# Ledger of designs, part 47: miniprotein binders against q56419

Target 1, 326 residues: q56419
Amino acid sequence: MEGRTLEEVQEEVFKRHGVLVPKKELEDLAKALEEAGLLLTEKVEARLKEEEEKLKRERPMRLAGLSYPEGEREARAFLEAFRASYPGEGEEARVLLMPHLEPSRVPEVYGAALAALEKTPPPERIYLVGVAHRPLKEKAAALPVPFQTPFGPALPDLPALQALDALLPFELFNTPLAFREEHSLELPLFFLKGRFPEARVLPLLVARRSPELGEALKVVLRDFPGLLVLAVDLSHVGPRFGDTPLTRTLAEEARRRDLGFLERLAEGEPEAALAFLGANPTRIDGVEVVASLLPLLRERKGKVLAHRLDLEAPTLSAVGAGTLVL

## First folded at step 18 (miniprotein)

Design od8
Fold by OpenDDE base, look of step 18:
Structure od8 (fold): chain B 326 residues (1-326), chain A 84 residues (1-84)
Amino acid sequence: as target 1 above (326 residues)
Amino acid sequence: GSEDLEEELEQAIEEAEELAEQVEEHEEAGRVDEAIEAYYRLAKELARISEAARRLGDEELFERAWREAIKAYDRARELLEETK
């Protein structure tokens, strides 16, 4: 807040998090920070340091009671309702592409992911690859700690994480604060932990394309087999993302890009999927993840189970979501 | 720039050479846990050499360093399985 107006902070939070925080709430926060007599910077730094020290032990839930239920009983009912929203049957997955969007926006897409997981034998471990919505020190990162869920902690596979780090040209265990609020891991993990309670997890974030990650993971997967999950969204179009309000033409282009991307992945042609997008004019979120995992996606045939372009009516913007099994 | 990448490459080569000596000393002494750790570190430095070489356009060094990184990793894994 030093030197920024409340409007600038509100706009920044909206741009970064897609949430419009009421001015009054920002004023109350600013006042509480002012009354506490510490420079906003020193208190924020001290709190960030405390949170970083906590992240050495565990990653707490951030979206419990907001995006999904906190209680285990209610969380199980939530899973059943989402599964019921998809009328189809799934297929066995070795690779699962699923969304990380707010679950209530695309219930049938998450339902399709659950349908695929019903046909998948319980894996020993899950490689969960999300999108970094905050800067990372390196191209990719991991957090080697338990992630809290309503179904108990998702425990890390430390031997597999150590093996992966040994084959990367950078420190894998970087930027722990980027995991604190990262929904691209938390939301998919709810569904994954609910279905596979005994699976270990490798929580990974990609900020920018890392071909090295795909080559390293290809070696690690030989010795540490598991389910690979790409937690990615698709097109982002409309005013929130720098476009005009959603039109039929813009929606048709977003759907064409999303489906054209997913179908080429389903054919085992990830390079063709990336080439099809070109400059990525509809801002498909999963591009950097797919570009990092090419060695693992090549020649794998699969099926698109679900797709939705979901309208956010207050902003006249839309986000694409899909479920793909390979 | 290219100068920074050459410096990164030189440093990674020096670290890899030191780790190769340490691995040999640990294996000869029967220090298995220390050898495993040194092999994982060696694999990492070889991966750094590989990436620096790729970025500098040295295709031969890129491929060679990556193959050696996998060998160091495989040796660490072999020693780990023998200790179970």
Scores: ipSAE 0.846, ipTM 0.949, lowest interface PAE 0.4, mean pLDDT 91
Fold by ESMFold2, look of step 19:
Structure od8 (fold): chain B 326 residues (1-326), chain A 84 residues (1-84)
Amino acid sequence: as target 1 above (326 residues)
Amino acid sequence: GSEDLEEELEQAIEEAEELAEQVEEHEEAGRVDEAIEAYYRLAKELARISEAARRLGDEELFERAWREAIKAYDRARELLEETK
């Protein structure tokens, strides 16, 4: 009742409808609404607990049949179609930056990632670093369970995850529910698992920049070599993201920020890449991940393989995606 | 605020001291699995000390605690490789 007395509620109902409701009936109604709310709250809490328990055992596919095919044969054909969307050759990646944007929107950008993987020796493990779209209890998190894919389960690298947790000033395994719908891991993982079916995975999320994560990963990668993947998108511009409708000028600025960021990363200058963005006026999604992983990106030179600023015509907005190998 | 950060540092130091005693006892007794777990926990508390020190502006403690975290981690790794 927003702190109102029953008398005030009675007066308001009378003013709106011309009917005076007895105090007892208002009390009965308030009790019934309170009881119904308590039942809904208890039901929601029980459901969330069930989901948490399930996520402690495995992470199921959420986007099969929506963003990629559920069947293995169709999924392999899907990968080949995406590779064909990029006519160029890749280069070996020790670090790969790839998008997590809906694959059908940027097929050649994912195709460029596949081209890079063709030149990359199969790693024993993949450090897959995505962007948390739900709050985490800490700056970063992991979920040490199999992630289901059409190509079979992507198994966690439990020894490497335990080692990473041991070097962090916070509990790494802290927010299982944040992984339930997290497409920034699921979408890149589809492509990575399809190309490296035997690689184990460290599924990591960053919510806020964590320099300690990068320092810990530097030590862990020494002992557990593997492929580092930054699964991030670039500029987000237009009304969907709080801007005026997309103009030619805004689109040109977004593209300039995206490419300038990627090019400075490709020169081994991640601090300069972040400085180039300043206050990040085009909302490049990758900044928190890059800022976390500075020790792993410094002095590592490479190449930008692809970029697209993808137009969302119905919303007059755009999202940038790129592929970078280091 | 700084009160919470000082509390974090004090708690991490106390836990690290306890774990340092435990790792020594476990190694001396030949309890290898317990030693590995204790070394990993010690590394974590030292990382907490390092991060709290960084946030307090104590650069010397920040760097020293981080080096000690790596040493504890390295010892756990050595023990794990020996038991393979």
Scores: ipSAE 0.841, ipTM 0.949, lowest interface PAE 0.6, mean pLDDT 91
Fold by ESMFold2, fold request of step 19:
Structure od8 (fold): chain B 326 residues (1-326), chain A 84 residues (1-84)
Amino acid sequence: as target 1 above (326 residues)
Amino acid sequence: GSEDLEEELEQAIEEAEELAEQVEEHEEAGRVDEAIEAYYRLAKELARISEAARRLGDEELFERAWREAIKAYDRARELLEETK
């Protein structure tokens, strides 16, 4: 019925089945299908409203039993296994760049983040900045509620969130549903909460670059010092991402872009890191977050601890992940 | 278009002027909690003025409004620390 007239449908039914369905009967069916579609839309809308109201009180685990264990004891053992997958030592971080890719795919990259956290004095709060995978009403958003983890709830830093909101030209608390399934916060948070159980969290998402967010955070961090975490992935290449099948040449270009980006960040040159990517031909995931946070990254030197371009064999595609300490 | 941005800027300026009067009234009356809330709202409207000015290419207003946003924010912070 979509894109067809009722007469065309009537003609097709007669040609296919030898039965002429009266036009009135087809009209009645079309009306019934329209009404059924309205009812389904109303049920979906009601369910989303219910979920939105729940998210105004807490953000439940979505990946327990899938990406990490649900039970606290098993979750602690899981953390230690990831730490063991990176045999080196970390460096103290004031800024940590870490992935949000499925942890089992890049265990030593997450292990490097844990090694950095071992060298980092426990912060009072963590500014956790992820990548919005669903649309936000604004360039960036926060959700000022406890995020559940196997290690207990990660409590929001409400005073710091209110202060940040006051310095932004938009409402910071704007899109609760975008947090419902956002793994770019949940996966890094598992590791961060496991290592810093007393730290409060500012759970932030960036959808589009927001220079005003970085300027506001510069002021807020003066009054509310803490650990800044960029929870971002790097190159996305191959057919899953709109490229040709992964080749050695495409993989080497992705690796070159990932490492060149990270190395320029490690030199305290975030504008040069963005310029190095040009049109971002390998689709590095972190560009909008870095572009938002320039004032916090300039002149801050550090070290790349780990990198992997991880192959997705079924799709002949790859995703890059890295660990950077500034 | 740019006329919509200019209207947005003018509206934000009017709102900031109203809030500036409210913070004076609240401080004079000793309503500290209300003053804190009004200073935070004033900072937000000044940040909106700053962003609208940036988008219109008015660099001087962009920078001035941002400095004023920080001043309003700092005053709210001072009042919060005094009432701890």
Scores: ipSAE 0.863, ipTM 0.955, lowest interface PAE 0.5, mean pLDDT 91
Fold by OpenDDE base, fold request of step 19:
Structure od8 (fold): chain B 326 residues (1-326), chain A 84 residues (1-84)
Amino acid sequence: as target 1 above (326 residues)
Amino acid sequence: GSEDLEEELEQAIEEAEELAEQVEEHEEAGRVDEAIEAYYRLAKELARISEAARRLGDEELFERAWREAIKAYDRARELLEETK
């Protein structure tokens, strides 16, 4: 749409597809695309610049009132309900793998993470490693600003972030706009901040496997001990992801891949977990994160607390989620 | 390409050499805060050397540069702890 009038777009759609889209529908679509930040108009560019400047100071909530409550009281009740959805007990975590999927889809998996956090002494800091669903300039990035939550701001550990940057072959503080709408950090952070209100946070995103990140973090963790959290989803199968509609066979394969991955991680064999996936035909989301953190996952034994393959009925697609403690 | 990576390596070596001299000057002069900053910067350039070497297939330089990066980092941390 860049540089084209609505009339020109209407004419092009008519020429290509033989369909006359009403101008009002195109206006509504253009507005929706602008609101979604998909139309790079001068207004959108100006807004993105303003948002980038704001991200130098803080990362505001994006999913408050949608995925979780905005108010602190309601947010605490939300945490309690999610914890109640998991009937088991947790274990102390040094490393926690948990989902970043929409919480309402996999409540018991988040409940299992909360159960593990109940058995975990309050850390001084949390290394929160999410998945970049937007391109990064580098293999990984951090945003060294407060992240807003219903429980107050999650404050960055600036000394630990500086130490980490010093050991990386690239600028850690890159691509701030990638954090703006990144749910892989926001959703886990809600649960983490609710449980550990005083913990500092290192919000990290991984776009591509970075072995150097794991080696740098291994050194930094010596001087700056904390809880490592992998905020990753598992298999993504069905039409939304290029497969046929979910069948029993496809669901069984997704579960086999998810559980086989998590079990090998629980045995302290992260290389075996990656090798087990091969070409990753069920599209496990956490592969690049795990591949980046190998030095921190090796020889650590733990337990799979929960797993779910959740059906998105409108698209006949499914996403896997799990909770692992190491 | 490989040529770009060799240039990146050469630049990182030059920057690391300059930073090593700056670190020595700051330590000798008792400029502790400047020395800490220079050591963190030196660690960064040594990490860049290490990664460039890895990508070029120079395993010896990769390992050596990484060990030196950790030493520079450790020295920065030591000086920072002494100032507390």
Scores: ipSAE 0.815, ipTM 0.939, lowest interface PAE 0.5, mean pLDDT 91

## First folded at step 19 (miniprotein)

Design eh12
Fold by OpenDDE base, last read:
Structure eh12 (fold): chain B 326 residues (1-326), chain A 116 residues (1-116)
Amino acid sequence: as target 1 above (326 residues)
Amino acid sequence: GDLIERLEELAEEVIEYLEEHGEEELAEEIEEQIEDIIEALKSGDTESAIHILTELAETIARVLHRLGAPYELLYKIAKMLARVSEAARELGDEELFRRAWEAAIKAYDLARELLE
């Protein structure tokens, strides 16, 4: 109906079905559809407002019973199994890059993250920086509420969040609905809370590169020391992402991009890591996060603990995941 | 537009606090300077506006710190300075950006001292 006259619609119906629908019936139908659409919109808006009000109090689990166990006992067994999937030992992390992909797809990569956490003294707080897979009003956002986990709520560090907000040129506390189903925080947080039950959390999302975030965090970290976690995936290739089905050549390119990115980060050269990707043809997920945190990544040397390019067979697509300690 | 509104709101809060704490002369000066800043912003002289605002905010932050003002007010000043630093960056004025950002950190640090 967009831009078409009722007469044009009538003619189209006549051409398709051989029935001349009276203009009045078409008008009534259009009005009914419009009214129904308006009612649907109002109901959706009301529901969204209700969900937003709930998010002022807590962020509930969305993936419990799906991606990880809901029960604490089962959740602990889950952590142990994931840790066991990585045969190596970890290193102490000041910065941890880890995936947010479905854990079952890359268990050893999460296992490597757990191994690093085992060697890390319990932090007072965790700066958890995820990727916004939904639009934000600003370049970045935070949700200053408890995040539910099988191990109890991950409590926000309100003083540190307030300090961070004070140094940002935009409102940090924006777009609460973007956090509702954001797995880039929920999945990593499961592992982090399981390992560090007493740590406060700063749940942050990045939608677009914000150099200001990195500069602000650099100041805040002086007064509010903690573990910085980049919850990011790597390459996304194949039909789900607009490519041809995964080939050896495409997989090799994805791995080259992933490892080249991680290795440059491990050398303390985040600008070189970004430059290496160029236009990011394999769609490394964490680019905007890294670009936002440059001041915190510069000159920090570390180690790549794990990498995997995981095939999603039903779609012949693949996603890269890695664990890096700095 | 959004920056002007936020500036007006912050100025009102600061002026009110200063008037309540015996800094009436400074409050009057702030009011006059805020008018000048807003006029500069409206006229498109954003650079001058940011310069004046940065200097004013530094002065205000020091006075508020001396008076033992709520740290939240100093955080608001830091926030404003962060905003104007970004505006300076968008204009391509790196020096003004740096100046405003350094002022933001200073206001933040003064706020932190009030919390210790």
Scores: ipSAE 0.882, ipTM 0.953, lowest interface PAE 0.4, mean pLDDT 92
Fold by OpenDDE base, fold request of step 21:
Structure eh12 (fold): chain B 326 residues (1-326), chain A 116 residues (1-116)
Amino acid sequence: as target 1 above (326 residues)
Amino acid sequence: GDLIERLEELAEEVIEYLEEHGEEELAEEIEEQIEDIIEALKSGDTESAIHILTELAETIARVLHRLGAPYELLYKIAKMLARVSEAARELGDEELFRRAWEAAIKAYDLARELLE
C-alpha cells in the first residue's frame, strides 16, 4: 500500500483477479494491518527494552555453537587448533591488531594472534577496541558489564572505564543495544579470554573517528596499563560491497592496500597508513579505529605476522584480515 | 543548549558541596560567573565563555581537592572541561582547545590523587 490509493489497489485486484473488492472491506483490511503493525511494533519495542535491561547486567554469547564452541573443553581444543594453523612464532605485543572476521575463514591469522599472545605477559587489563557495525549515538561507546565466554565471564575494568569517560567530551556509556550482536568484540574476546583468563576488559566500539578517544586513552593508560587490541578487518571487495565480482586485479589491489596499511602501522607511522588509503576504495574496516588511536600508535614499531584475503565464493566477494604486533 | 544545561547542573552540585563545607564566598562567586558564562554562550561569545569557564573550573578543582571532595565530582569537572575543549576545537581555536584539555587532565589528576 505504500503510496497507492485504496482505489488504485481496488483496480489492481480487479485487473488481476476479476474481483471487485468493496472499498469498505479494503479500508477494514488496511486498518487491521495497521493495528497489527502497531502491535508488532509495541512488542518489538518491549522486547528491545527487555534486552537493553539485560545488557545492564551482562552481555551473553551470541556466536557460541556457531563461530566457536560453547563448551570449555571444546573451546580449548579450538584455540589449540587455531594456534597450530600458524607455524611461526609470535612476538610480545603492547598493541595487537587482529581480525574480527569469522574465525574459520582466516584460521592462520587468528593463529598468529595467539602466537603473539603466547609471548605477551598476562596483562592486568585489555583495551579491546572493535568496529561498530551498527549506529552509535556517539562516535564511540563502551559497555561496562561482563561479557560471557566459554572460559567464564570477561569482567569489565570499571575504574579504568570511569577514568576514560571523565576525559571524553561525550558520554562513553551509550547505545548498549549496539553491543548485543557485535561480533567485532565477541570473536576476538574468545581468543583473548582463553589466553588471559584473569584480565579485565574494556570493551570499546568505534563508529566514527574520534581523535579525543586516543588522547583520553593515552592519559588513562598511564594510570591503568594494559594490552591494547584493535579488532579490525581490512579490505572488503566484491558484489556484497558494491564492486564487480572478484578478479585478479581487484584482489591484488585489495592485498596491496591491506599490506601497505599494515606495513606503515608496523613502522610507527599511522598517519602515513591513513594517507596511503586515501578515499579507501577497497573499504578497509579498521580506518576509523586507527584514526581514533593515533596517539597510541605513533612511533611504535612492530611486525606484520599474518595476512589473508579470504574469498566468499557464493558472493564472489573477499575480506582482508591481518595480524600486527607493536 | 545541552552544554548550558549540563553546566547549570554541575554548577548546582558544586555550589551545594561548597556551601556545605564552608566555602560560601566561593559558591557566590561561582554563581555569578556561571551566569556570565551562560550569557556569553547565549550571545555567541563562545570563546570568552570557554576562557572564563576553564579558569573557574581550575580553581574549583583545586578547592575540591583540598577539601577532600568525592573524586566523582572532580571527574565531572574534567568531563566538562573535555566538552569545552571540543567546543574550542570546533571553533578552530587551538590555543583555547589545548588550555581546556590540559585543565581537564589536571582535574582528572587531582581526582586520582584522592583515590590513592
Scores: ipSAE 0.882, ipTM 0.953, lowest interface PAE 0.4, mean pLDDT 92
Fold by ESMFold2, look of step 19:
Structure eh12 (fold): chain B 326 residues (1-326), chain A 116 residues (1-116)
Amino acid sequence: as target 1 above (326 residues)
Amino acid sequence: GDLIERLEELAEEVIEYLEEHGEEELAEEIEEQIEDIIEALKSGDTESAIHILTELAETIARVLHRLGAPYELLYKIAKMLARVSEAARELGDEELFRRAWEAAIKAYDLARELLE
């Protein structure tokens, strides 16, 4: 209630309940609420600091029992079911683009990623690049700790992370709390760790395009070869995202933008893919990651394995997801 | 700002290492150049300062590599050069941007040689 005076509150209470509450009592209540709010703020701040310190040791599962099973046996069966949702064959990947959307919404898209991983020699490490959904202190960040999964901990590649940090004009390890609830790493990691249980991980987030990240990664990958994974979603259309209700025309436009973007990436032309989107009218989620990683995407040809624009019926909105192998 | 603070911390560590390893005259020269660079940065003479810093950091990297310094110290030199490269890009000096970035890679490569 912005700007209401105690007199206005007093009058409103009288209108509703027929009781005139003395202004002194309203003043005392307002002061008590302010004090309680201050105490809650201090407790929240202390809790966040405690959680930040815990994240400097490990990143626990947040989505077990919600997006994937917690037990290893059930989790492995889950992977097999997702692979079965994609009837095609994969291709070997040096770079894999895959979604971070809720897996049950796009099962064949995750299945296509698994098909690609089946054709991919087990890497020593995985460069997992997600989209920061919470603010970062810098354009990009990493968290150099084990990430828990149903398949055991995904261990960080500390030497490679140290090398990457050495080539960046900012501290790479800058925002531990941003990883606390970051599903763009956790959901793809479940699939990656399940297929490559011995691979170490570089868990990376991009908040804003960082050309320096791509240049640094080009050098680091020379010395620390591995699989590069872009964990990104595609179009976001409909009222939830500021559009009119989803129509056939809007859905067709979103699909066209998604596929045109992916196809240009598959041609080894990431600048053309970004230019194709222009002002990004369907809000493709992956543009900041792609713009950061241009040196790693140029001249790499490949194939789009799957795409879905998935309907969010309650919101009359849709989100696109795809699988691309380079 | 942040560049000055990072430079001061790195300089102290480099100077201590050089003094421990018989390079006292070079350590004094570096200290004087760092003070001049910091003064130039504070006065807004940024482009000249980061050009000089790029050349100084390259010299330091070669000396540290020759002395067999800990690879971590060379990583810190590489990171300083990456910061200088970004500063050059913000100024719109494309040539200095590329020069400093190439120097960052070279310092990084020297660090990698010490690890091997």
Scores: ipSAE 0.877, ipTM 0.952, lowest interface PAE 0.5, mean pLDDT 91
Fold by ESMFold2, look of step 20:
Structure eh12 (fold): chain B 326 residues (1-326), chain A 116 residues (1-116)
Amino acid sequence: as target 1 above (326 residues)
Amino acid sequence: GDLIERLEELAEEVIEYLEEHGEEELAEEIEEQIEDIIEALKSGDTESAIHILTELAETIARVLHRLGAPYELLYKIAKMLARVSEAARELGDEELFRRAWEAAIKAYDLARELLE
């Protein structure tokens, strides 16, 4: 009924069904729908406000029993199984790039991240930077509350978060509801909390590139040193993402772009990594996070530990995931 | 518009603190300069307003630090300077951007000293 007069609706119903609905009946129906929509909107608004208030106190697990085990014992066994799926050794990381894709789809990529964490001294805090899958009111956001995990709550580093907020030209704590279902933080956090149970966390989301975030973090990390984690996925290709069905050529291009991006980051050349992607034709997920964090990535050399372009056979599509240490 | 409202709110808090702690002459000077800054912003003379605000905020930060003010007030000064520096960047004035950003870091550092 959007953009149509009642007369136009009446005529369309007559053409399709051979029934002439009086204008008065259409008017009554439109009024009833409008009233029902108003009541539903008020109920939804009340529920969203309630959810928002809950998120100001804690962020509960949303993926326990779905993506990882709910119980602590089973969760520890899960970590060890994922570590075993990567037969190599890690390297110490000051910066870790890891995926947020469903763990069972890329087990050796998460295993490589665990291998890196084994070589990394336990940090006092973790700067966990994910990708916002819901709109934010600003370019970036944080949620300064405990995030629940099977290993206990991941406690926020409140002093570091307050310091970060003080150096930003926008309110950092701006969109609590965006964190409600945000798997780009929850999935990596499971692995990070499991390996660093004493580390506090700065849970951060980027929606659009924020150079000011990188500049502010450079100052905050001076006073609040810790592990920087970029929780990002790579190429998204195939019909789910607006392409032709996945062919060998498209898959080879996606892999080339993923690895070329990671390799340039590993050389300490984040601007070159972004330039290599150009218009980002394979829709690498991590671009906005990397563009935000340039001051923290420049001149920091490292190594690509793992990569997989994971096939979604039912949709003839694929998503890339990688592990990079710097 | 949003910057003006935030500036007025912060100025009120700073002025109250200074008056409470024997800095009435500085509080009066700040009030006058805030009025000038707001007039410059409303008239579209944003670059001049940013320059004046940067200098004023640095002075305020040093005085607040000397008085042992709550570190949170200094964080608010740092945040205002971060907003000012971003405004300078949006105007394309890279030198003023860097000047204001350096001032933001200085105010932040003063706040950190009060926590230590």
Scores: ipSAE 0.876, ipTM 0.953, lowest interface PAE 0.5, mean pLDDT 92

